# VH-VL binders against q5slc1: the designs that were tried, part 4

Target 1, 112 residues: q5slc1
Amino acid sequence: MGALRGRWAEEEALRFLLGKGYRLLWRNRRTPFGEVDLFMEKDGVYVVVEVKQRASARFGAPLEAITPGKVRRLLQSARFLLGRDDLPVRLEAVLVHGTPKDFRLEHLVLEL

## First folded at step 11 (VH-VL)

Design w3
Fold by ESMFold2, fold request of step 15:
Structure w3 (fold): chain C 112 residues (1-112), chain A 121 residues (1-121), chain B 108 residues (1-108)
Amino acid sequence: as target 1 above (112 residues)
Amino acid sequence: QVQLVQSGAEVKKPGASVKVSCKASGYTFTDYWMHWAKQAPGQGLEWIGEIYPNSGDTYYAQKFQGRVTMTRDTSISTAYMELSRLRSDDTAVYYCARDSKTIFGDWFDPWGQGTLVTVSS
Amino acid sequence: QIVLTQSPGTLSLSPGERATLSCRASQSVSSSYLAWYQQKPGQAPRLWIYDASDRATGIPDRFSGSGSGTDFTLTISRLEPEDFATYYCQQYDSSPWTFGQGTKLEIK
């Protein structure tokens, strides 16, 4: 039903990242610390990618900060999924601006 | 210190328009999206739409398309919502609310005190 | 658009009891894109929980948010008299943003 479908914005983000040479490991994976949208790998580095959709015209706007709580939960989730805590993990965002019929993507590396 | 202060209650006839104001203080007005929500008497909350004060860009819920207009005046840190062709089911408290300033968040804090709009003959 | 259905509509309990408020989404919502608000009669809503589980500033730790996918819960471990109010969930996963219809938590 609708709850079983992936988010449309997440599908577009995944397609975009696969086209950039990212490799998908896990998707929508729940952990004791929260949910990870896309857990990927690029050039030997593990990457947690969070996807956010907004219909309003926000493309090219200045970046807003990620909350410390979300950073903590994403990093803890990555370590849980990897089964170890000694590997570097990068956090990234894909911002999806618009609606299913008319959207643009913004891909960001999040600084911690 | 962050505060949103709305204009006073309005009584309108069906077919009229109403314009509610929301004056912001204690933060940089142009840095945060502003949202508007409706709460009919004894009922829940309904999102109407949003405006970015810096650019004036808006997005409206489909139910309100064609009847709502959101504007702002950055010189006085004030957002406005105008609802036209009023009907009896537009009787409600209307709230402005500030968006979060985070990359992933769109929760609302703070909210204005609300503006009661009554539509009756 | 995502429809949020809260249950129960009204929850009648006494101070000292545990309350569990449910919010169910019509499609999957990231556990991070869900907020809860408290509203008392004649007052504006107040942010209570954001990102599904993070308490807003000044919210007591007897309030706990959890859930993922389509099922989210607000739990109050031990009700205080000031906790009786209406609670709304709100999603910010997909535009347009939507609210649940509310759960009224009333004193028995």
Scores: ipSAE 0.684, ipTM 0.894, lowest interface PAE 1.3, mean pLDDT 90
Fold by ESMFold2 at other seeds, fold request of step 15:
Structure w3 (fold): chain C 112 residues (1-112), chain A 121 residues (1-121), chain B 108 residues (1-108)
Amino acid sequence: as target 1 above (112 residues)
Amino acid sequence: QVQLVQSGAEVKKPGASVKVSCKASGYTFTDYWMHWAKQAPGQGLEWIGEIYPNSGDTYYAQKFQGRVTMTRDTSISTAYMELSRLRSDDTAVYYCARDSKTIFGDWFDPWGQGTLVTVSS
Amino acid sequence: QIVLTQSPGTLSLSPGERATLSCRASQSVSSSYLAWYQQKPGQAPRLWIYDASDRATGIPDRFSGSGSGTDFTLTISRLEPEDFATYYCQQYDSSPWTFGQGTKLEIK
C-alpha cells in the first residue's frame, strides 16, 4: 500500500482511465507470475494495464515491441487473479512522458 | 555484430573539459536511445543521461546538469559526451550503453568498453 | 528518484555454494522494470537479467532473478569460478534510471 503512494505516474494513469469509464478491480497485485500495475474492466472486458514513465521526450514515437515473455506473464497474472482462464483479457499500456510538473499520457491497446 | 567502441583514455587538469566518443556498429544507430554512465575507481555505476540520436533530444541526471552535453553525428553513427569544469572526483571510467528499445524496457545492452578519464592536479 | 540498496556489500563464498544477492528499492518497482548486470575488474558491465527474471542471451540456467515491489533477488544455484564478480541491479520504473551500489561476490 505504501508503495502505491510513491508512484506518481501510476496515479496519473489511474485517474486518466477512471475518467474514461474504466473500473478498477485491483492495483499493484502480486501473483506468482509477477506484479500487475492496474487490473481493470471496461465494457465487459477485463484489462491489464501496465504503466511506464520516462522523463525524456518520447511522446508520439512509433510503438516499440513488447517482449513475448512479458505478454505471457501479464496474461498468466490476469488468469490467476480471475481464478479462471476462459475469459478474454486485453493488454493496454499507459505511457507517461515527462515529470510530475510537465507530462503527457499516451494510451495504447496492445494487439497480441 | 552489435558493438559500441569508445575513444581512448584522457588525462585532464581541473577546470578543463573532456569529450568522449562512442561509435556504434551492427544496428540502426538512430533507432535506439544511447545512455552514458560513470564509474569512479572502485565504485559503482551512476547514470549520467541519455540522448536519442534521431532527434538529438537529451535528458541529464540533475547531478550533471549544467556540466554535461551529449551530442551525436548520425553520419558516422557516433555519440559524444562532453563534461566541463572537471574536478578531481570526475576521475572515472565513462561508459556508453544502448537502450533496449522495448515499450516497457530500459535495460542496457551492449555497453562500450569504457573510457578512463583522469583529472590530475 | 528511486534508490537501490544492494546487500550484502561483499559476499564471500566458495565454488559450488549457493549465492543470494539482494536489491531493495526505496519505493515500489514493477517486477518487469529491474535488470541485473555482471562486471569483472577492467571490463564493462554485461546485461545478465532483465525484467526481473528473464536471462539475457547466453546466461547460464544457474542464474535466476525474482522479486517484486521493493525486494528483488539474484540467485546463483551453484557457483562456478567464473561467477565471482560484482553484480549491480538497475531500475527502469521511473526516470532517472538508477543502479544499486553493487554486491561483490568474492572467493573465500
Scores: ipSAE 0.680, ipTM 0.895, lowest interface PAE 1.3, mean pLDDT 90

## First folded at step 13 (VH-VL)

Design y6
Fold by ESMFold2 at other seeds, look of step 14:
Parts: C-alpha cells; structure tokens; sequence
Structure y6 (fold): chain C 112 residues (1-112), chain A 121 residues (1-121), chain B 108 residues (1-108)
C-alpha cells in the first residue's frame, strides 16, 4: 500500500502550493527533531508547510496559534534539512476542510 | 479549573434511546470542539464523533451514523450525545472530551468522568 | 481510516524496569499527529503525550514518546508504582480520529 494513496489531503495541499509557484524540496522528511510534511521554497525563502485535515466543516473558524514546541521542532528540522541556520525560513499551514469528495483549502502564514 | 461533568448511569432496554449530558466549566464552552468516545467493559476506546458548540456542526464515525445525535445547549454550557435503537453491545462507559484549541492538534484534554449505559432485557 | 495496533496487549514488569509500548498505524501518521493517554481502572483517560513526543502538563520526564510514519513508541525509563495502567495511542492526522486497543502495563 502506497502512503501517497492514503494521504489525499497532503497531495491536494502540494498541488495547491505548486500552483502558487512554490518549489518542493523534501516531502515527509524525518529529522532528529520531528517530521516535516512539505519542505518548500518560494522567492528565496524556505518554507516548512504543515498539512492538517479535518472532516468537519471548520473552514474559516478561528484557531489558536501553533504550539511553541511544534514551532521549535519545525525550525530545528528546517535547519537540519538545510545544513545551516542562517537562511530565511517561514512556517505555513494548509488546512484541508472536509473529505476527499468535498473539501476546501485554507492557506496560512504562521507568525514566528 | 477546566472540568467536564457527565450525567449519571443509565439502564435501558434494547430498542430504547439514551441521552448523556456533559456540562463544561472553567473555559469558553463555544470555543472548543467536543468529542464523545465509547469504552465497552474491559475494552478500549472508540471515537464516536464531535460537535462544535458554537455552530452545532457535527461529524460522526461511520459506525454510529444514523444512531447517534450530538447536540448542545450553550446557555448552560452542556453537550449531549443521544444513542438510539440501543443494543446489548451498546453497554459501555461513554465519555465526553474537549478538543485542543490549536491549529494542528486534536488531542483530548480533559475528559468527563464517564457515564455507564447498561442495555439489558 | 487509520487503524492503530498497540503491542504488546499486556506488559508485565516490575517497578524500576524500563517499559516500551508500541503503536503501529495502518498508514503513515504524518507530522506525528499522535497522542498517548493513561487510564486506570474506574477512571477517565488522561492526556499523557501529544504530537508524538510532547509531555502534557505535569507528566514526569521518565515518560518519553517517539516515532514517526507508522511506528510510535512510549517509553518509561524507570517504572514507578503509579505508572501501572493501560495506555492508549490516538491519531489525529486524518478523520475519523482513532485509538489503539491499548496496552495494559501491569505489575509482575
């Protein structure tokens, strides 16, 4: 069984970001600090993109921030993948609301 | 202090319905999704579904679709789970649990104390 | 939906020993969207670990979570009497949310 077949929301998120001019560097990459869903680049900035699927109709609902622990691990993972810590890195989310047959995407840039 | 307090144990006959309540305190009830889970005697946990108290939107696990109804009363910060056409294998402890309010998280904290529903002839 | 299989079903150990509890997913649980709960008889489950490795408030550092993809573990470095309980994993990567069947950690 292929992991891509079961990860439909991540595939839709990737398609969406590629269409916005993002370039994919790594996918589902494990580091000593955790796993990164999509590691991408846009306009000279490296981007850690985390994908979250929820079947309920949560589109546009206010959400609290990313946890400090997750921010730290995602940034540490980016530095690990780049092999250096002096490059610009941004955190983003793609929230996938719904099911494979009926979904909407919400794309967010997360504050660091 | 965040708490979820559930209604007391129920004894029902097969074919009946039961409605379990879950009263929230110590936080803004309408800001967090509420979940329900089933634990049959001596068994593990099984997710039933969720409700967003602000909107009343719900989503149910397929196994329970058609028999479960989740509602809430925001004036008293209380969520409800109703299970209809009860069968003997519905005998279980039913829990409510609060979702995390984070962009990526859906872990459950806290949980209610549980409500034993016994279905017997 | 994602099926979580915990092993072993029952783990019998003595205080002072190291415990390793496994949770295997039927498909990848990306971003380590995985939590662990402790449950004692007659009590509700309690959040123990979230995001695979983050301890909930008040959880001692002898508990550690790790893993990614399909394989996750909960490790207790040195068992205390209060650690004997049933532990459940839960995924929140793809709806519907699911739990493992539990590992009962009991005193030998």
Amino acid sequence: as target 1 above (112 residues)
Amino acid sequence: QVQLVQSGAEVKKPGASVKVSCKASGYTFTDYWMHWAKQAPGQGLEWIGEIYPNSGDTYYAQKFQGRVTMTRDTSISTAYMELSRLRSDDTAVYYCARDSKTIFGDWFDPWGQGTLVTVSS
Amino acid sequence: QIVLTQSPGTLSLSPGERATLSCRASQSVSSSYLAWYQQKPGQAPRLWIYDASDRATGIPDRFSGSGSGTDFTLTISRLEPEDFATYYCQQYDYSPWTFGQGTKLEIK
Scores: ipSAE 0.732, ipTM 0.904, lowest interface PAE 1.2, mean pLDDT 90
Fold by ESMFold2, fold request of step 15:
Structure y6 (fold): chain C 112 residues (1-112), chain A 121 residues (1-121), chain B 108 residues (1-108)
Amino acid sequence: as target 1 above (112 residues)
Amino acid sequence: QVQLVQSGAEVKKPGASVKVSCKASGYTFTDYWMHWAKQAPGQGLEWIGEIYPNSGDTYYAQKFQGRVTMTRDTSISTAYMELSRLRSDDTAVYYCARDSKTIFGDWFDPWGQGTLVTVSS
Amino acid sequence: QIVLTQSPGTLSLSPGERATLSCRASQSVSSSYLAWYQQKPGQAPRLWIYDASDRATGIPDRFSGSGSGTDFTLTISRLEPEDFATYYCQQYDYSPWTFGQGTKLEIK
């Protein structure tokens, strides 16, 4: 019963979203504007999903703000990956609270 | 302006404990995680741990687990770090630093001025 | 934990030259969860760059950050006398947060 290490939080986030009916298009894709963790689709809408791990007990705490710069870069990356700029894109977060042996997920839709 | 002011230099003997304070001003102390870092003389930075002043929740790097205790007094906007069973390699400058208030970020701004702790016989 | 290795350890240059400071991570740092700090002797570190490429408030545009995955760079296009200091990278992708050992940028 070995420990899960490395990029484990991203793998858990992906598994969780696939179980919720999301479809994966790309992962860890580099663009001129930055790297996108998970680029997915749900109910006909393209979704950029960013994953963040913290070992501290932050589950259920009030949300911290996303920076305007990160929003811009994520949207620019989505347009780059789609090859067009006229489709709706949703930004989401999966916050992974804890360590490989003891973690909780928080799934959020970020306002645009 | 946002400011973190730390307590003065300390000289301690091996086996003793030290408690460093970090007084915050210019922002809502309870809204931001506070971090502590160590910088041994001529060396780089090492993360020690974090505290959420609102709840008192803490998380410590494994190297310091069992020797470090982080606390706070919200009535005076002050965070504390206590390091016990001091040894010679604990000689360092210790910094407090404020976390960002963002969903994805954990960069540190501002930093306290640092507190030199010297462990000598 | 993620180990950050900076190179070179010391970089000796003159004012007006271009500086390139490297930070390599032991595993991929997703979404560029990386910051840079400047530290002068006897002073606390100061936030310089966050999210790999965003300058902190008041940081001159001659400083730029770039990179993704395991390789990150801080570039100073034209060195000014006040830029000679030690620079540290820091990752916040996976706990615990870690720092590189620093690159000392010194005047030739």
Scores: ipSAE 0.744, ipTM 0.910, lowest interface PAE 1.2, mean pLDDT 90
Fold by ESMFold2 at other seeds, fold request of step 15:
Structure y6 (fold): chain C 112 residues (1-112), chain A 121 residues (1-121), chain B 108 residues (1-108)
Amino acid sequence: as target 1 above (112 residues)
Amino acid sequence: QVQLVQSGAEVKKPGASVKVSCKASGYTFTDYWMHWAKQAPGQGLEWIGEIYPNSGDTYYAQKFQGRVTMTRDTSISTAYMELSRLRSDDTAVYYCARDSKTIFGDWFDPWGQGTLVTVSS
Amino acid sequence: QIVLTQSPGTLSLSPGERATLSCRASQSVSSSYLAWYQQKPGQAPRLWIYDASDRATGIPDRFSGSGSGTDFTLTISRLEPEDFATYYCQQYDYSPWTFGQGTKLEIK
């Protein structure tokens, strides 16, 4: 019975990515352009990871593209956090399907 | 033109059930999750649950679990919400609404026109 | 679940004035998973803003959304007569999806 303000899906996403060799740089960082869930690094590349929880099961279903507005804001946030705009940044998603007692993760690289 | 058209107003007695329909047109019905929300007189909006018309999968808010059933008929592009064991505080306008289809979004557009359900003795 | 608290409950202003409507979440709403809806009496809600700051199709640019974390704002730079309505915020960060209780924007 942890904190009542839990972000359990984000915690599971972070644990999963750390187990895959990602390194956490920042989490839940606010910028003038929005909040970034997880800002990470893998194999020398910076990665913005957005986490989305849905209790309904959508695992394995086709997904729609991220909206252009959200892409813009995530990239602007990455540049703000890095203090530069000359490095490549990957956008990734961790979709958390289900509830705390019964969930599955889907890890995706988002096409720009 | 994307449109959601709901069934007409209902008057029910306590203990009865009601089934509200929501007919979709102007888009591929099976591609989008459908949601239902409640608005009691003079009150705000309360999310009831969702259904995926393609699979029939559902998820309900805890408050409605055990009394609500959402179904659909894909041959006529129609979603249904049934609420059982009605009581006075179920008096409300009930809306269907289409989910967005983006990887991260779950905003609702469009909404049906609403169905007034009145529960009175 | 995430509770959204809107303030003020009622905002009385005149056409031409600037309106500021607040939505506060009981926990951080990440990636701006927040929408705003307008509702007039006898009508269904209409999507107004999504992803905290993106206007829905046909929404005038006098409306702007902003905020992050727990605090979100809908601003109307110069009120028009048609803007007087009730506005609801909605989060889609964690299921179940929830709405604020609304801010009624009424003519003074």
Scores: ipSAE 0.742, ipTM 0.910, lowest interface PAE 1.1, mean pLDDT 90
Fold by ESMFold2, fold request of step 15:
Structure y6 (fold): chain C 112 residues (1-112), chain A 121 residues (1-121), chain B 108 residues (1-108)
Amino acid sequence: as target 1 above (112 residues)
Amino acid sequence: QVQLVQSGAEVKKPGASVKVSCKASGYTFTDYWMHWAKQAPGQGLEWIGEIYPNSGDTYYAQKFQGRVTMTRDTSISTAYMELSRLRSDDTAVYYCARDSKTIFGDWFDPWGQGTLVTVSS
Amino acid sequence: QIVLTQSPGTLSLSPGERATLSCRASQSVSSSYLAWYQQKPGQAPRLWIYDASDRATGIPDRFSGSGSGTDFTLTISRLEPEDFATYYCQQYDYSPWTFGQGTKLEIK
């Protein structure tokens, strides 16, 4: 079976965010601190977007915490990519619930 | 602290069914997805599926779809995995494991001690 | 599904030596959605490393995880007798979750 895409959830997340007026700066960028899925800009604010796919039906479930380690690495990666540490950076998630043939997206701003 | 205790070893004939239990303690059972994995003798690990105890929602790996059923009883903090139409290559240790409770993580900690299911004719 | 291939299958080393265990994914694993587990005979797997590089509680700092994309490594800087076991990698980037076939780290 079927239409097995590689990183299909990231592609769908990117299309979704572009449709919301986000601008892509980098994707899948490796840094000394980790990988950044999507590094974007919206209304003059830099945004690190983490994408997570799960086939299980988790849409609309209560939000769970992001680990402090992952927050640190994402922020360190953003500062590395910008070449400075004095700019605000927003952390966001796109949760992709389902499979390539039947999925829904949940877009979240992560607390800092 | 957090502990998963599984039911004892089982011996079954081909064509039968088996139901393995996994009793959770030391945490809020309904807050965490529970996973099941298979390890055939001398082999690696294979993910079977997951259940959310709060809702009862499940998702199964394609290989097991149609033969596996995961359930739970929240009143006794116990998850169950039933595997039907057993065949000889279902002989394995079956583990339950608790998911991480994070937005992005799906690593497993802790694991149950495992339940050996032997299918022989 | 994402296939994880571990190498070598068996790694024979002595205490005090450095061990390097490899896990290669059939496609990129984003944001380091990769974990490592240790398993000894007759025991359940135990979480060792998560998010490619974060040590689980109580794991000694001689263990380090690294890598990105398709190539991930578990390194043990100086082997202790208790480190000889089988190690599995696991990805949680795309469902279904998958494990590598394991690397058995044994005493030479």
Scores: ipSAE 0.748, ipTM 0.912, lowest interface PAE 1.1, mean pLDDT 91
Fold by ESMFold2 at other seeds, fold request of step 15:
Structure y6 (fold): chain C 112 residues (1-112), chain A 121 residues (1-121), chain B 108 residues (1-108)
Amino acid sequence: as target 1 above (112 residues)
Amino acid sequence: QVQLVQSGAEVKKPGASVKVSCKASGYTFTDYWMHWAKQAPGQGLEWIGEIYPNSGDTYYAQKFQGRVTMTRDTSISTAYMELSRLRSDDTAVYYCARDSKTIFGDWFDPWGQGTLVTVSS
Amino acid sequence: QIVLTQSPGTLSLSPGERATLSCRASQSVSSSYLAWYQQKPGQAPRLWIYDASDRATGIPDRFSGSGSGTDFTLTISRLEPEDFATYYCQQYDYSPWTFGQGTKLEIK
């Protein structure tokens, strides 16, 4: 996949997930319902991965779940991209804590 | 009800320091990042930095690095922003604002009422 | 850092008209990490829209947010007298967080 200008954290997240055996289907895909950062597949399951960068030290801090509105838009986008609405889709997050020279990743599976 | 109440207006001379306070009520102060923003007269909003009250961890915009210090006192649910070596272009209203607490969000709600800092010779 | 440029700087319209306020980012703002704030003179900013399109509590449905990538829009379908204010966009995709310079919506 090609690099996106100024989107270093997304590139690091993609590298990390590819190393874990995820397969990339689409990235930065726009739909009528919003944009999907990474649309991937792992072990026969479709996965929407949302990437979030923060420079502050937030690793391991408790955060509230994804908002219902964002869940809805991500699922609608996945169904649009798949062309069908009868397949399960998993939502995941990659939190990128820090800067390009000094960062840590936190990988989460989001319960729907 | 969630509320952020800031300290009163300040008049300072160039070269001095100012410390603005922001007292939180109606929520668990240590659970949310607190942010500070600047608005010079007739101008837009500029993000200064953030502090996590639980840990005291901070991150500052590059423009303010070296002149700003953010602290807090969790026993009285109060955040502070100190700006040193004041210049005339530091004349502005300074706001504190509470971060959202979601995995992906960093929008600000609520905001304090603002503190006018005037730097004059 | 991500620079947000709002257009127009000043928008002069009459009550009852439709307003369209634009916010352009210097790089893609993925996953709708964008908020809008309203500010009236002498008051603090108020959260209006978050995640590009979700209205904050109590915000009338005449306000709509939309957009993706580098281009975002705040639309007011039918202006009310209380809507004349300055509006700011803010991104939270990449630290540091940044605001646009504002669009002043004023009565014509």
Scores: ipSAE 0.750, ipTM 0.909, lowest interface PAE 1.2, mean pLDDT 90

